VH-VL binders against Diadenylate cyclase (dacZ). Designs and how they scored, part 23

Target 1, 269 residues: Diadenylate cyclase (dacZ), of Haloferax volcanii (d4gzm5)
Amino acid sequence: MAALSELLGDLVADVDGLFLFTPSSSHYEQFAETDVPTVVIAPENTVEAETFVELPLQFQNVKDRIRFGVEGAMEQSIVEAGDTIACNVGTFGGDPDSLVRVRVEENMRSGIYDLFANSRADPGVIRDVFEVAIELGKKGQKGEPVGALFIVGDAGKVMNKSRPLSYNPFEKSHVYVGDPIVNVMLKEFSRLDGAFVISDSGKIVSAYRYLEPSAEGVDIPKGLGARHMAGGAITRDTNATAIVLSESDGLVRAFKGGKMILEIDPEAY
Short names: E, the ipSAE of ESMFold2; O, the ipSAE of OpenDDE; V2, 0.75 times the mean of E and O plus 0.25 times the DockQ between their complexes.

## First folded at step 10 (VH-VL; framework fv_satralizumab)

Design T43 (from T37 with heavy chain W100Y; at its last look DockQ between E and O 0.79; V2 from the best seeds 0.00; counts 0 for: pae E 3.7 > 2)
Fold by OpenDDE, look of step 10:
Parts: structure tokens; sequence; C-alpha cells
Structure T43 (fold): chain C 269 residues (1-269), chain A 120 residues (1-120), chain B 107 residues (1-107)
């Protein structure tokens, strides 16, 4: 018993914060009066916590869930690199049943949190599209690198700010990203010019769209091509998220609000 | 034909939690659309509460954020609304509705609504 | 949030009259506006979507127009069954918001 207490003591020793993942009200209240700053990480702040980080995605992997929550906390300047936190998390779903000690590192700030948090589109849809882009970046098409532009969310507005370059193969269809067959189709059509427009719910609204908004004034790093400019511009003028795969350098980038929020090497993902 | 039917307690005390159920028939809630809750205080206008996405993710009206949870049971084809810390102002007819949401956001199917009165 | 303001709050008209309701948005919402009819004790019913498109099964006497901030809903020839409260609803941005409603009474 003494050894067990020591183990628990070691886990929470000198922590800078306590992160509660999806706690019940009663569970949160138990820690509300502690001297350690307590952060609630959950889909919604149902416990009326003073410090809250939104968890917009469901994670089966506890490690990924923790990383995502930590990044969210970093984005809100709740914690910084070098801090040590105790994470109370449910390993098998339901009530928190595990305690994990984590040292916050700068590399945990990947931009992934921003990609999914506070999005109009279904975060799961953004994830599905992002994964398609990543896979396409890794494998290419028929062994050749390809570029692709995906505009996710606010599809009505995006469509009104674009024009067709060719016949829309998805016209009057009801197919959704994340479906394995649909994903294959997306990859095949990625070789053609234009953007994919995907609804908030993941419906493929259109392929081969030319985005009309001017790229003037868009905050895009130098050296990036037309797809990036278009993606940046459309996200400036809509509530959509743009995911861009570069044919030239093979990197996947994301834009929101006219700004690049993420850059990832598919091979490293 | 898509049909929605709300059910609830009718009367709830202040500070208590409201739990509503919406049984959906004629369409699988896991197949598409945004399944929503909308409320209407007596003699007043309509207020959108929130909806649940295909993936199970949710979006809530900021005016009610922190107090509302929308969930679903795909096996039962049922939508749920939970609202905490009820106030007198939460007295309303509560509707479940289907929201198109792929292009236009319009409510094409509604339940009959269930009246919830918050009173001591 | 986007505020929707309807005018008038209520009106009375006779069968056969033309009735016009306006809806003003607090910001430019393009054509992302719907109109609903709600009869007493009933749920709202969609009449018009995307500012001017009639929902399937809706009589042609109902119409909508407008873009940007100003929208109009018209009943060209009022029928007795049209006594109801009408609501505009924007979907330019979340949260979805409704106008306060216009009650149409038949004289």
Amino acid sequence: as target 1 above (269 residues)
Amino acid sequence: QVQLQESGPGLVKPSETLSLTCAVSGYSISSGYYWSWVRQPPGEGLEWIGFIYRSGSTYYNPSLKGRVTISRDNSKNTLYLQMNSLRAEDTAVYYCARLYGDFEYYFDYWGEGTLVTVSS
Amino acid sequence: DIQMTQSPSSLSASVGDSVTITCQASQDISNYLNWYQQKPGKAPELLIYDASNLETGVPSRFSGSGSGTDFTFTISSLEAEDAATYYCQQYDNLPLTFGQGTKVEIE
C-alpha cells in the first residue's frame, strides 16, 4: 500500500496542471478546490469548468487524445513547453480510470488542433479529407506525384464563389468522403485540375471547381503555388477549410481564415 | 416518409436537468443530414439549439453552450437532448427536426413538438 | 450572431389580397435564407429555401426574393388557410437564426 501511494505520488509530483478528460460533474467538483490548476478537456464544457479545452474529435487511442488535448491547451496558452501535467483519462471509455504524467514539448504544437477545432464542417469530415490527402501524398497516383485541393465546409458559399472547369461527376450524387470507394474516386480525380468541394457533412458536392476569389492580400508563404493561393483565398472569404497537397514538394497544408495553419510531410505522418 | 416524435417529462423544476427523446422513422439518422433540436417559447419565435453530425460530433448554439448535450442511438434511430440547470426561460415547445445541411441549411421535417414547462 | 428582423410583426388582410413580408439581416447573407409557415399548434413547415426556391408541394402563390440583407416573402392571393405565422431563417453562418415572425390574420 505504501508502494502504491508512492507511485501515485510520483505521478502527480510537481505537476503544473491537472487535465481532466471528459469528467462528470461530480468528478470535476472533486478537484475544483485543489491547488493545482485544473483543466477540463471535453467535447463540451458541461461541468462549467473555469478552464476548458474543446475536444472536437473522438479518439480511440488514449495517447492521441492526450496529445490533442495538450495541443489545444498550448494554443490557449494554458500550458507551455516544459510544463509537466497529470492527465486523468478514460482508457476504455466512460469515467476516467487512468493517470498519465506528461511533459509538454514544443513539438506537440503541430497545428492539428487548429485544423479540427472550431470548424464549421464536421471535424470527422476534415479528418477524412486530410487522411485522403496524406495517403495521396505518400503513394501518389500510378506512382506519380499529384497535387490536390480540397475545400471542406460552407459548400454553398464556396460553390457561389467558384465556377466549373468541367463536368461535375458528382452532380446529383450522394456520396461522402470517408467511404473507401469514394476515397478511391477522389484519388483518381485528383489528377485533374480544379478543386473538390465537400460539404460540412462530407458530401462530395463537386470536382473540377475553379475558385474565383482573388488571392490578393492572402497571407501565404512565398513560393507556394496556385493551389495554395486559391485555398487561402477561398478560406478568407468563406468558413471553409482548405486542404492542399502540393505536387511539387509533396507536403500537405491546410488553410483557415486566409492563413496557413498546418504543414505536414505525409511521410512523417 | 420521415417522421419525428418528441417525448419528454412535460414539467421540470428549476435547476434540474431536462431529458428529451426524439424517435425517428422512415430514415436512418446515421445515413445523413443534421439532426437538430429547435425550441419555441410560448408566443415567441424559434431558437435553434444545435445538431449532431453524421460522425457524432455536435454543434450547439452559443447561447446555450455548456448546458446542452445532443446525442443519438443509431440502433434505436433515436435522438436525445439533455439540458442542464433549467430556468423559467427554458419553458418552450421543443422540436426535433431534420436539417438538410449539405448545401442549403433548411429544416424539411419536424416533429410535433413537446411542451416543457419549467416551474417550481 | 446574425440577427433577422421581420416586418411587420403582424398584419390582417382579406382573402384574395396580396401580402408582403420583409426580412432584414444584420449582415450580408447572400441568398442563404429560408421561409417557414407555422400554423397554430403545429410545427413550422418549409415553404421557400435559398431565398426564392419553392419547396416541393408548395403552392405557387407563395414566392420569395432578395439577396444580401433585404428579403421579401409574398403571398400573391391570400387564402383562408394561409392564416399563420411566417418566419425567415438564415444559414449564412452558425448559429442558425430566425426572424421574430410575422403573424398573418385573415379578415
Scores: ipSAE 0.387, ipTM 0.753, lowest interface PAE 1.5, mean pLDDT 92
Fold by ESMFold2, look of step 10:
Structure T43 (fold): chain C 269 residues (1-269), chain A 120 residues (1-120), chain B 107 residues (1-107)
Amino acid sequence: as target 1 above (269 residues)
Amino acid sequence: QVQLQESGPGLVKPSETLSLTCAVSGYSISSGYYWSWVRQPPGEGLEWIGFIYRSGSTYYNPSLKGRVTISRDNSKNTLYLQMNSLRAEDTAVYYCARLYGDFEYYFDYWGEGTLVTVSS
Amino acid sequence: DIQMTQSPSSLSASVGDSVTITCQASQDISNYLNWYQQKPGKAPELLIYDASNLETGVPSRFSGSGSGTDFTFTISSLEAEDAATYYCQQYDNLPLTFGQGTKVEIE
């Protein structure tokens, strides 16, 4: 029967790279002189790896963690579709303890890495808002398609560049995205006009905001409606991220810096 | 009402790791705001180190990224700073501070500061 | 990073004098600028937010103005208790950055 060390060698045979997810320094050093190109995937490059992919979020699900890390590597041209990589991933509390072989496919490129990378707002807040938008896109409200416009981060500037469409029900409240009851409130109020403004920390600052920046010079695909135009424009003029659910096509889009960075079908997510 | 108090070693050696503690009273650090570390070299200006969001996520000044870690213990209402690979230029008074961040981003409550000297 | 440059580095003036401190940003930061006072042996304390808004409880002899890249902070009639170092701080973008400070001494 095959020796354990030779069997482990077979697991990494012919791979184009070895991805180490959040390794300790001692664990990383075990692979520092291997012949296989080694990439560290972590929130911080604490091990000072030569090749490093930053994760702005940690997913609990191992599959999602690998997908997110692989997409980050693809965006940095560290790997390409058709490559085979070995992903060394931990289950909890310690150094990576599992090895998973992954074939990189073009359909792994979703745009989600760019949604969270280099965001001003807490990436967890962006995730919470994005998940509300996805759920609205999947389920609608009372069986009908719904649109929504969420502006996340840089709330002071966003408020200064907007005006109320109606009374702000959140003016005296201190409620945060991620709370299940608050997420229900966001879905219910999304049937009404205007934008939600959410702070970097996830506080719901306002609903029903009319965003005033013009759409001139915003990189928006043709045929998109007012919510997309407003979302694109506000992200040009502030450091906010816009997350837009289209009523007409049901797609969720995101904007940073006046550019669309994500377009995804909620049913495929 | 809100009070912050730093504690930690006053003298550390180069290449070692600094560990500071900030005890917070009068407000729960998990309820809101941004909880920050700011430093001030003796006789010099202020440098923001980073903060921890209400959620527990962190953001660090790029000039220090890779060698600082901000963390917290919500049950003890305590904020922590760890700084690796210390250098003489890290000698400073270290403050913990609460950052108001809804509309205006300013520091509204500060600790008294603790002097950390990095020398052999 | 947005660099904040204060002038002067220090000044001396008599009680009753008017003093002015300037702060220049390396890029347009609109009015997203705060001013702090740090008295000897103490932590900084907010005086002015959004370039010109006086924080509650701050004496009216303190004022601020400016927008874009050029900002001023004025003490209209110095008092002995105003001996301190003053800092501007921008919040237009992260990382948050401070000016290098202006030390105000009373003659």
Scores: ipSAE 0.384, ipTM 0.721, lowest interface PAE 3.7, mean pLDDT 85
ESMFold2 (binder alone), look of step 10: mean pLDDT 93; pTM 0.946

Design T44 (from T37 with heavy chain G32D; at its last look DockQ between E and O 0.69; V2 from the best seeds 0.00; counts 0 for: pae E 3.7 > 2)
Fold by ESMFold2, look of step 10:
Structure T44 (fold): chain C 269 residues (1-269), chain A 120 residues (1-120), chain B 107 residues (1-107)
Amino acid sequence: as target 1 above (269 residues)
Amino acid sequence: QVQLQESGPGLVKPSETLSLTCAVSGYSISSDYYWSWVRQPPGEGLEWIGFIYRSGSTYYNPSLKGRVTISRDNSKNTLYLQMNSLRAEDTAVYYCARLWGDFEYYFDYWGEGTLVTVSS
Amino acid sequence: DIQMTQSPSSLSASVGDSVTITCQASQDISNYLNWYQQKPGKAPELLIYDASNLETGVPSRFSGSGSGTDFTFTISSLEAEDAATYYCQQYDNLPLTFGQGTKVEIE
């Protein structure tokens, strides 16, 4: 009777690579005899794979796991557009039990891997803030558009480089992004001017911040508004990530190091 | 009072996996602080290994990434370090430490340290 | 990674002397620098945070100053119990990094 690894090797012989998502050591070892290049996608390289892509978050959605793994592999030049890969993923938890074939396209470079993988802040915090921005962008498309500016991480430096526009409703609180009631509060306060400042651990440090750094000399696409300029400038001068929702075009953008790293349509995400 | 106590094997062989335990008392390991490992080769300086965020996510020193895993068990109030593919240069005193990391990143409580020797 | 370079690597001085240790960062870290004392056979202890702020319970003979890339740690009147190794540590960005240490001996 054929071993699972032998059957999978036969099924994937015509692909350019095999991606194993969070395999156990025994599962990884089953592919030792395959002829295809093998890549491990996991939170940690516990199987000591030769080729490894970090999965910075635990994703419940199989599509999201594959998307992040493929984009991470592209960022590391492990695969290129035009390649066909087989993604071995788990659908019910445990060892990978499903196979998804993916053709790698250049438009898969969304910037979302970079947003999560090499951040100072907890990647789960960045995800939670990004999801709030996406939700605001979607609802603004069904009603009146809104803008928002979220500065995530390096909060001490960000606070030192900003000034209050108004009373900080979070001044004496210990509330964190990801709590449903906190997310409602973030959306409600996003109708008003200024930036939110969120710590590396997700604590809401402040609302209504005026970011003082000038956007002069930062790499920001022309025609973007004041929130984008402020977000770009603060990320040049700090180790924070800026997540910006545009009132005018409804797009969500992210900035790191004074450069735009992501631009995404909430409806397409 | 917060106290940290490391434990684990004192002698390990190359290519083996190191497993260390840090027992925490006087404070919940699942609270707002980060929990970190730091090592110090004999007669040398300090090297930060990594920490576990409040959420349970981890960050590892790039020099050790791919070889280390930091985890915790909230029911035992315990921090763990696992280091794979040990080498002679991994011989060091290993400390666990509490890290305040929201605005400032400073270590306010340290364990006593445990010497790990990697010998052929 | 941000490299931290301490000077000198060691020094010896008499009780009552003023001693100075410097720490240089490979890039601007504003005031995001801490100083630790490590006595022989013991874990490090925080003395100074944010370049110049004394931790609670630390004697006033210890002080720190500096910003950007150049930092100074001073013991204004050395006492016998100050024989230790001193480390600077930056937290401007991850990974957290330490200086190589300065051993202070009593003559």
Scores: ipSAE 0.374, ipTM 0.715, lowest interface PAE 3.7, mean pLDDT 85
Fold by OpenDDE, look of step 10:
Structure T44 (fold): chain C 269 residues (1-269), chain A 120 residues (1-120), chain B 107 residues (1-107)
Amino acid sequence: as target 1 above (269 residues)
Amino acid sequence: QVQLQESGPGLVKPSETLSLTCAVSGYSISSDYYWSWVRQPPGEGLEWIGFIYRSGSTYYNPSLKGRVTISRDNSKNTLYLQMNSLRAEDTAVYYCARLWGDFEYYFDYWGEGTLVTVSS
Amino acid sequence: DIQMTQSPSSLSASVGDSVTITCQASQDISNYLNWYQQKPGKAPELLIYDASNLETGVPSRFSGSGSGTDFTFTISSLEAEDAATYYCQQYDNLPLTFGQGTKVEIE
């Protein structure tokens, strides 16, 4: 018993915070009066925690869940690089049953949290589109690199700020991103010019869209091409998220609010 | 024809949790559309509560964020609303409704509504 | 949140009269506006979507116009059955928000 207590003591020794992942009210109340700053990380703040980080996605991997939550906390300036936290997580779903000691590192700020958090579109849809872009970045099409532009969410507004370049193959269709067959279609059509427009719920609204908003005033890094400019511009004028795969450098980038929020190498993902 | 029917306790005490059910017929809730809850205090206007996406993800009105959970059972074709820490101001007729969400966001089908009174 | 303000809050008119209700948005919402009719003890019913499109089955005496911040709902010839409260609703951005309503009474 002494050894077990010592082990637990070591895990929580000198921590800067306690992160509770999806706690029950009763569980949260047990720690609400502790001297250690307590942070609740969950889909919703159902326990009325003072400090809360939204977890908009479900993670099967505990490590990924923790990383995502930590990044969210960093974004909210709850923790910073160099801090040590104790994470109380559910390993097999349900109530927290594990305690993990984590040292916060700067590299945990990847931009992924911002991609999914506070989005109009279903975070799962953004994930599905992002995964398609990543896969395209890795494999290309028929062994050749391809570029692609996906506009996710606020589809009505996006459509009103764009024009068709060609016949819309998805017109009057009810197909959704994330479906394996649909994903194959997206990859095939990625060889063609224009943007994909995807609804909040993941319905593919259109392919081959030319985005009309001016790129003037958009904060995009130098050297990025027309797809990036278009993606940045449309996100400035709508509540959509843009995901861009670059044909030239093979990187996947995301834009929100007219700004680049994420840059990832598909090979490293 | 699409039909929605709300059911609930009618009376709930302050600080307790509200649980409502919406039985949907004539359309599968897992097929399309955003299935929503809207409430209306007596003699007042309408307030959108939230909706559930096709995937099962949810979006809630920030005014109610943290207190509301919308869920569904596809096998029963039923929607659920849970609201915690009820207050007197939560007294309202609660409607479930079908919402278009791809281009337009309008409510085309509504339930008859169920009155929920929060009182000691 | 986008605030929707209706005017007037209530009005009384006679059968055959033309009735006009206005809705003002706190920001430019383009044409992303719907109009609903709610009769006493009933759920709202969609009448107009996208500011000016008449819902299927809705009588032609109902119409909507406007874009940006100012919108108008019109009943060209009021009928007795039109006694109800009317609501505008924006969907330019989440959360979805409604006007406070306009009660139409028939003299």
Scores: ipSAE 0.424, ipTM 0.772, lowest interface PAE 1.9, mean pLDDT 92
ESMFold2 (binder alone), look of step 10: mean pLDDT 91; pTM 0.927

Design T45 (from T37 with light chain N93E; at its last look DockQ between E and O 0.38; V2 from the best seeds 0.00; counts 0 for: pae E 3.5 > 2)
Fold by OpenDDE, look of step 10:
Structure T45 (fold): chain C 269 residues (1-269), chain A 120 residues (1-120), chain B 107 residues (1-107)
Amino acid sequence: as target 1 above (269 residues)
Amino acid sequence: QVQLQESGPGLVKPSETLSLTCAVSGYSISSGYYWSWVRQPPGEGLEWIGFIYRSGSTYYNPSLKGRVTISRDNSKNTLYLQMNSLRAEDTAVYYCARLWGDFEYYFDYWGEGTLVTVSS
Amino acid sequence: DIQMTQSPSSLSASVGDSVTITCQASQDISNYLNWYQQKPGKAPELLIYDASNLETGVPSRFSGSGSGTDFTFTISSLEAEDAATYYCQQYDELPLTFGQGTKVEIE
């Protein structure tokens, strides 16, 4: 008993915060009056926590869930690099049944949280598209590098701010990203010019779209090509998320609100 | 043909929690669309409550945020609504509906609705 | 939130009359507007989507027009079965919002 208490003591010693992942109201109330800043991380703030971080995705891996939550907290300046937190998390689903001590590191700020959080589109859809881009970046098409532009969410506005370059192969179809067959199709069509437009729910609305918004005033790093400019511009004028695979450097980038929010090497992902 | 059928307690006391169920047939709720709840107080207009995405992610009307949980059981093809801390103002007919949500956002299929009265 | 204001709140007309309902948005919502018909004791039914597109199976006497902030719903020749409350609904931004409704009565 003493040994167990000591172990628990070590886990929570000198922590800068307590992160509760998807707690019940009763569970949260147990810690609401503690001396340690308590943060609730959940899909919704159903416990009316003072400090809350949204968890827009479901994670099977506890480590990934924790990392995602921590990054969200960093983005909100709840914690910073160097802080030590105690994470109370459910390992097998349901109520929190585990306690994990985590030291917050700067490298936990990857930009992934921003990609999924507060998006109009289904975060799962963004994930699915992102994974397609990553896979395409790793393998290319027929062994050759390819570029691709995916506009995810707010499809109505995106379509109104674009024009077709060619016949839309997805016209009147009801196919969704994340489907293995559809993903193969996306990869094959990535060799062609234009952007893919994907709805909030993940429906492939169109291929071969030319985005018409002006790139003037968008915050795009120097040296990036037309796909990046187009992606940045459209996200400035809509609530869409742009995911860009560069043919030239093989990197995957994401844009929201006219700004680049993420840059990842597919090989490192 | 897509069909939706709501079921609930009919009467709930103030401060208690409302639980509603929507049985969906003719279409798998995991295949697409946004599955939504909409309510209508007697003699009043329509208020969107929220919906659940294909991935299971949810979006709620900010007016009700913090009190509402929408969930689903794919195996049962059933949608659920939970609302906490009920008030008299929550008295309404509650509808489950399918929201297109791909290009246009319109409700194309509705349940018959279930009346929920909040009273002591 | 985007507020949708319908006018009038209620009207009475005779069979064969042309009926017009307006909906005004608090901001520019392009053509992201739907119209619903709700009969007493029934759920709403979609009539028009994207401001002017008739839903499948909807009679041609129903029409919609407009863009930006001002929209119009028209019944060209009113039938007895058209007695209902009509709602506009925007989907430019979340949350989705409805107009307060227009009750159409048949004289």
Scores: ipSAE 0.142, ipTM 0.678, lowest interface PAE 3.0, mean pLDDT 92
Fold by ESMFold2, look of step 10:
Structure T45 (fold): chain C 269 residues (1-269), chain A 120 residues (1-120), chain B 107 residues (1-107)
Amino acid sequence: as target 1 above (269 residues)
Amino acid sequence: QVQLQESGPGLVKPSETLSLTCAVSGYSISSGYYWSWVRQPPGEGLEWIGFIYRSGSTYYNPSLKGRVTISRDNSKNTLYLQMNSLRAEDTAVYYCARLWGDFEYYFDYWGEGTLVTVSS
Amino acid sequence: DIQMTQSPSSLSASVGDSVTITCQASQDISNYLNWYQQKPGKAPELLIYDASNLETGVPSRFSGSGSGTDFTFTISSLEAEDAATYYCQQYDELPLTFGQGTKVEIE
C-alpha cells in the first residue's frame, strides 16, 4: 500500500524534478525507484547518482543551498524556467528533513553558481572576497561610497599583466583574506587607486595594481567605467575572477573569461 | 625531510570501491602546501586525479569527478583517496604527491606509488 | 582540458650527445610548464619549473625554454644516468595535464 518510495512519489508527482541535497546513501536509495527525475546536489557524488549537481561550497543557510542547487541545475540544463521542483533539504544540518517546492524562474540565474563553480581559486577564497565587496557596498568606508577592484586567482599571470601604481604594502606580508583583521585592512586600502591581487589560496599578493581597461573581447554592458573594463579585460587574458564594486551605483559585479557573470545589489543580498 | 607512503589493497574487483591512504612524515599536511593524487596505468603516462586545497576544499579531474573523493585527517597526518565503481581501466600505480601550489603548481615530493589492479 | 603533446615518443642517443624534447600545448599557457624525470620503477622527480627554472640540486646539463604553446627541454651532454622518461606538465588551467612522455634510452 504505502512503500516510502511510492508515498513520496505520489506526494511530488506533479513536480518536474526532485532535488536531494546531500543525501546519505540510504536516503538516496529510498528515492531511486521513483518515476520523478531525481537530482542529487552535494559537494561530491558519494551516492553515485546518475544526475548530479556539484555544490562547490556547502552553505548552512537553506535558502542559499537551494539557490545554488537550482542555479547549478539550470546551468547544466537539468531544469528550465517554468519547471516546478521539490527540494529535499536539511534545515539544521545532517540528512534532509524538509521539502520545499520551488518554481524555477529565469531570475534565479544570478551568476552565483558560476562565481564559485569551475574556479581556479579556492571557492572559499572567492566567497571571502565577495563578502568583503558586499560589506563595502553596504557600509562604504567611514560611511562614504567606495569603489574597489579585486582580482582573485591566477595571481602570477595577473601580476605579469599589470604594473604598480605605488609601493605594494603587502610585498613581504603573509596575510590572507577571510581573517577579520585582514578584511578590515582590505577595506581601508580600497580607498586608494588600483586593484588588489589575491592568490588562489587567498594570500593578498598586492594592492595598487594598474590593469589596462579594454572593451575588446569583453562582454560587458555599456556605460560601465574603467574598473569594470579592467576587470573584464584581465579575466579575458587570465584564469582569474574579477569582483568589482562600483562607487557610483553601489553594485557588485563579477567577471570570468571576459564576461560579466554576476551583478548584485549588496543591500538585496 | 618530507616522505610520503601510499598503502591500500593491491587487488580489487570491478564495481568495488578503492580506498587508499597516504601517510605523510616530515611535514604537516595542514600547512601551506596542497596534496594530490596522480595515477599511471602500467606502461602509460601520468593522469592527475585531483587535489585538496589548504582550506580543505577539493578539485577533481572532470574525467573522474563523479566517482572520486579526496580527504585528509590532520591528526593522523594522512591523505585519502576513495574511488567508486572501479573498472578495469582504473588499473594503475597510484601516487600521492605534494603540490607547491598557489602560484606555481608543481609536484615536489612523491610517494613510492602503490599498484592497484582491478580484476575479477 | 589542455592537451600536451610531446615529441618524440622515444629516442636513443649516446653518452655525450645533446638531446632535445619538445612539448606543445593545445592553447597558450604562457610559461606555466614543468618538466619531470621518471626513472624505471620510481616516481617522477621535478627538474624544471616555469618552463626554464632549474630545480635545486638538478645538474646544469638540463635546461628548458619556450613560452606560449611551444616548449623545449634539452640535455646538453647526455649521461648514462639520464636514461628515463621525461614528462611535461602544464598548470595554466585545471585539470593539471601531462604530456604522454618521452623515453630516452642510452645506446
Scores: ipSAE 0.378, ipTM 0.717, lowest interface PAE 3.5, mean pLDDT 85
ESMFold2 (binder alone), look of step 10: mean pLDDT 92; pTM 0.941

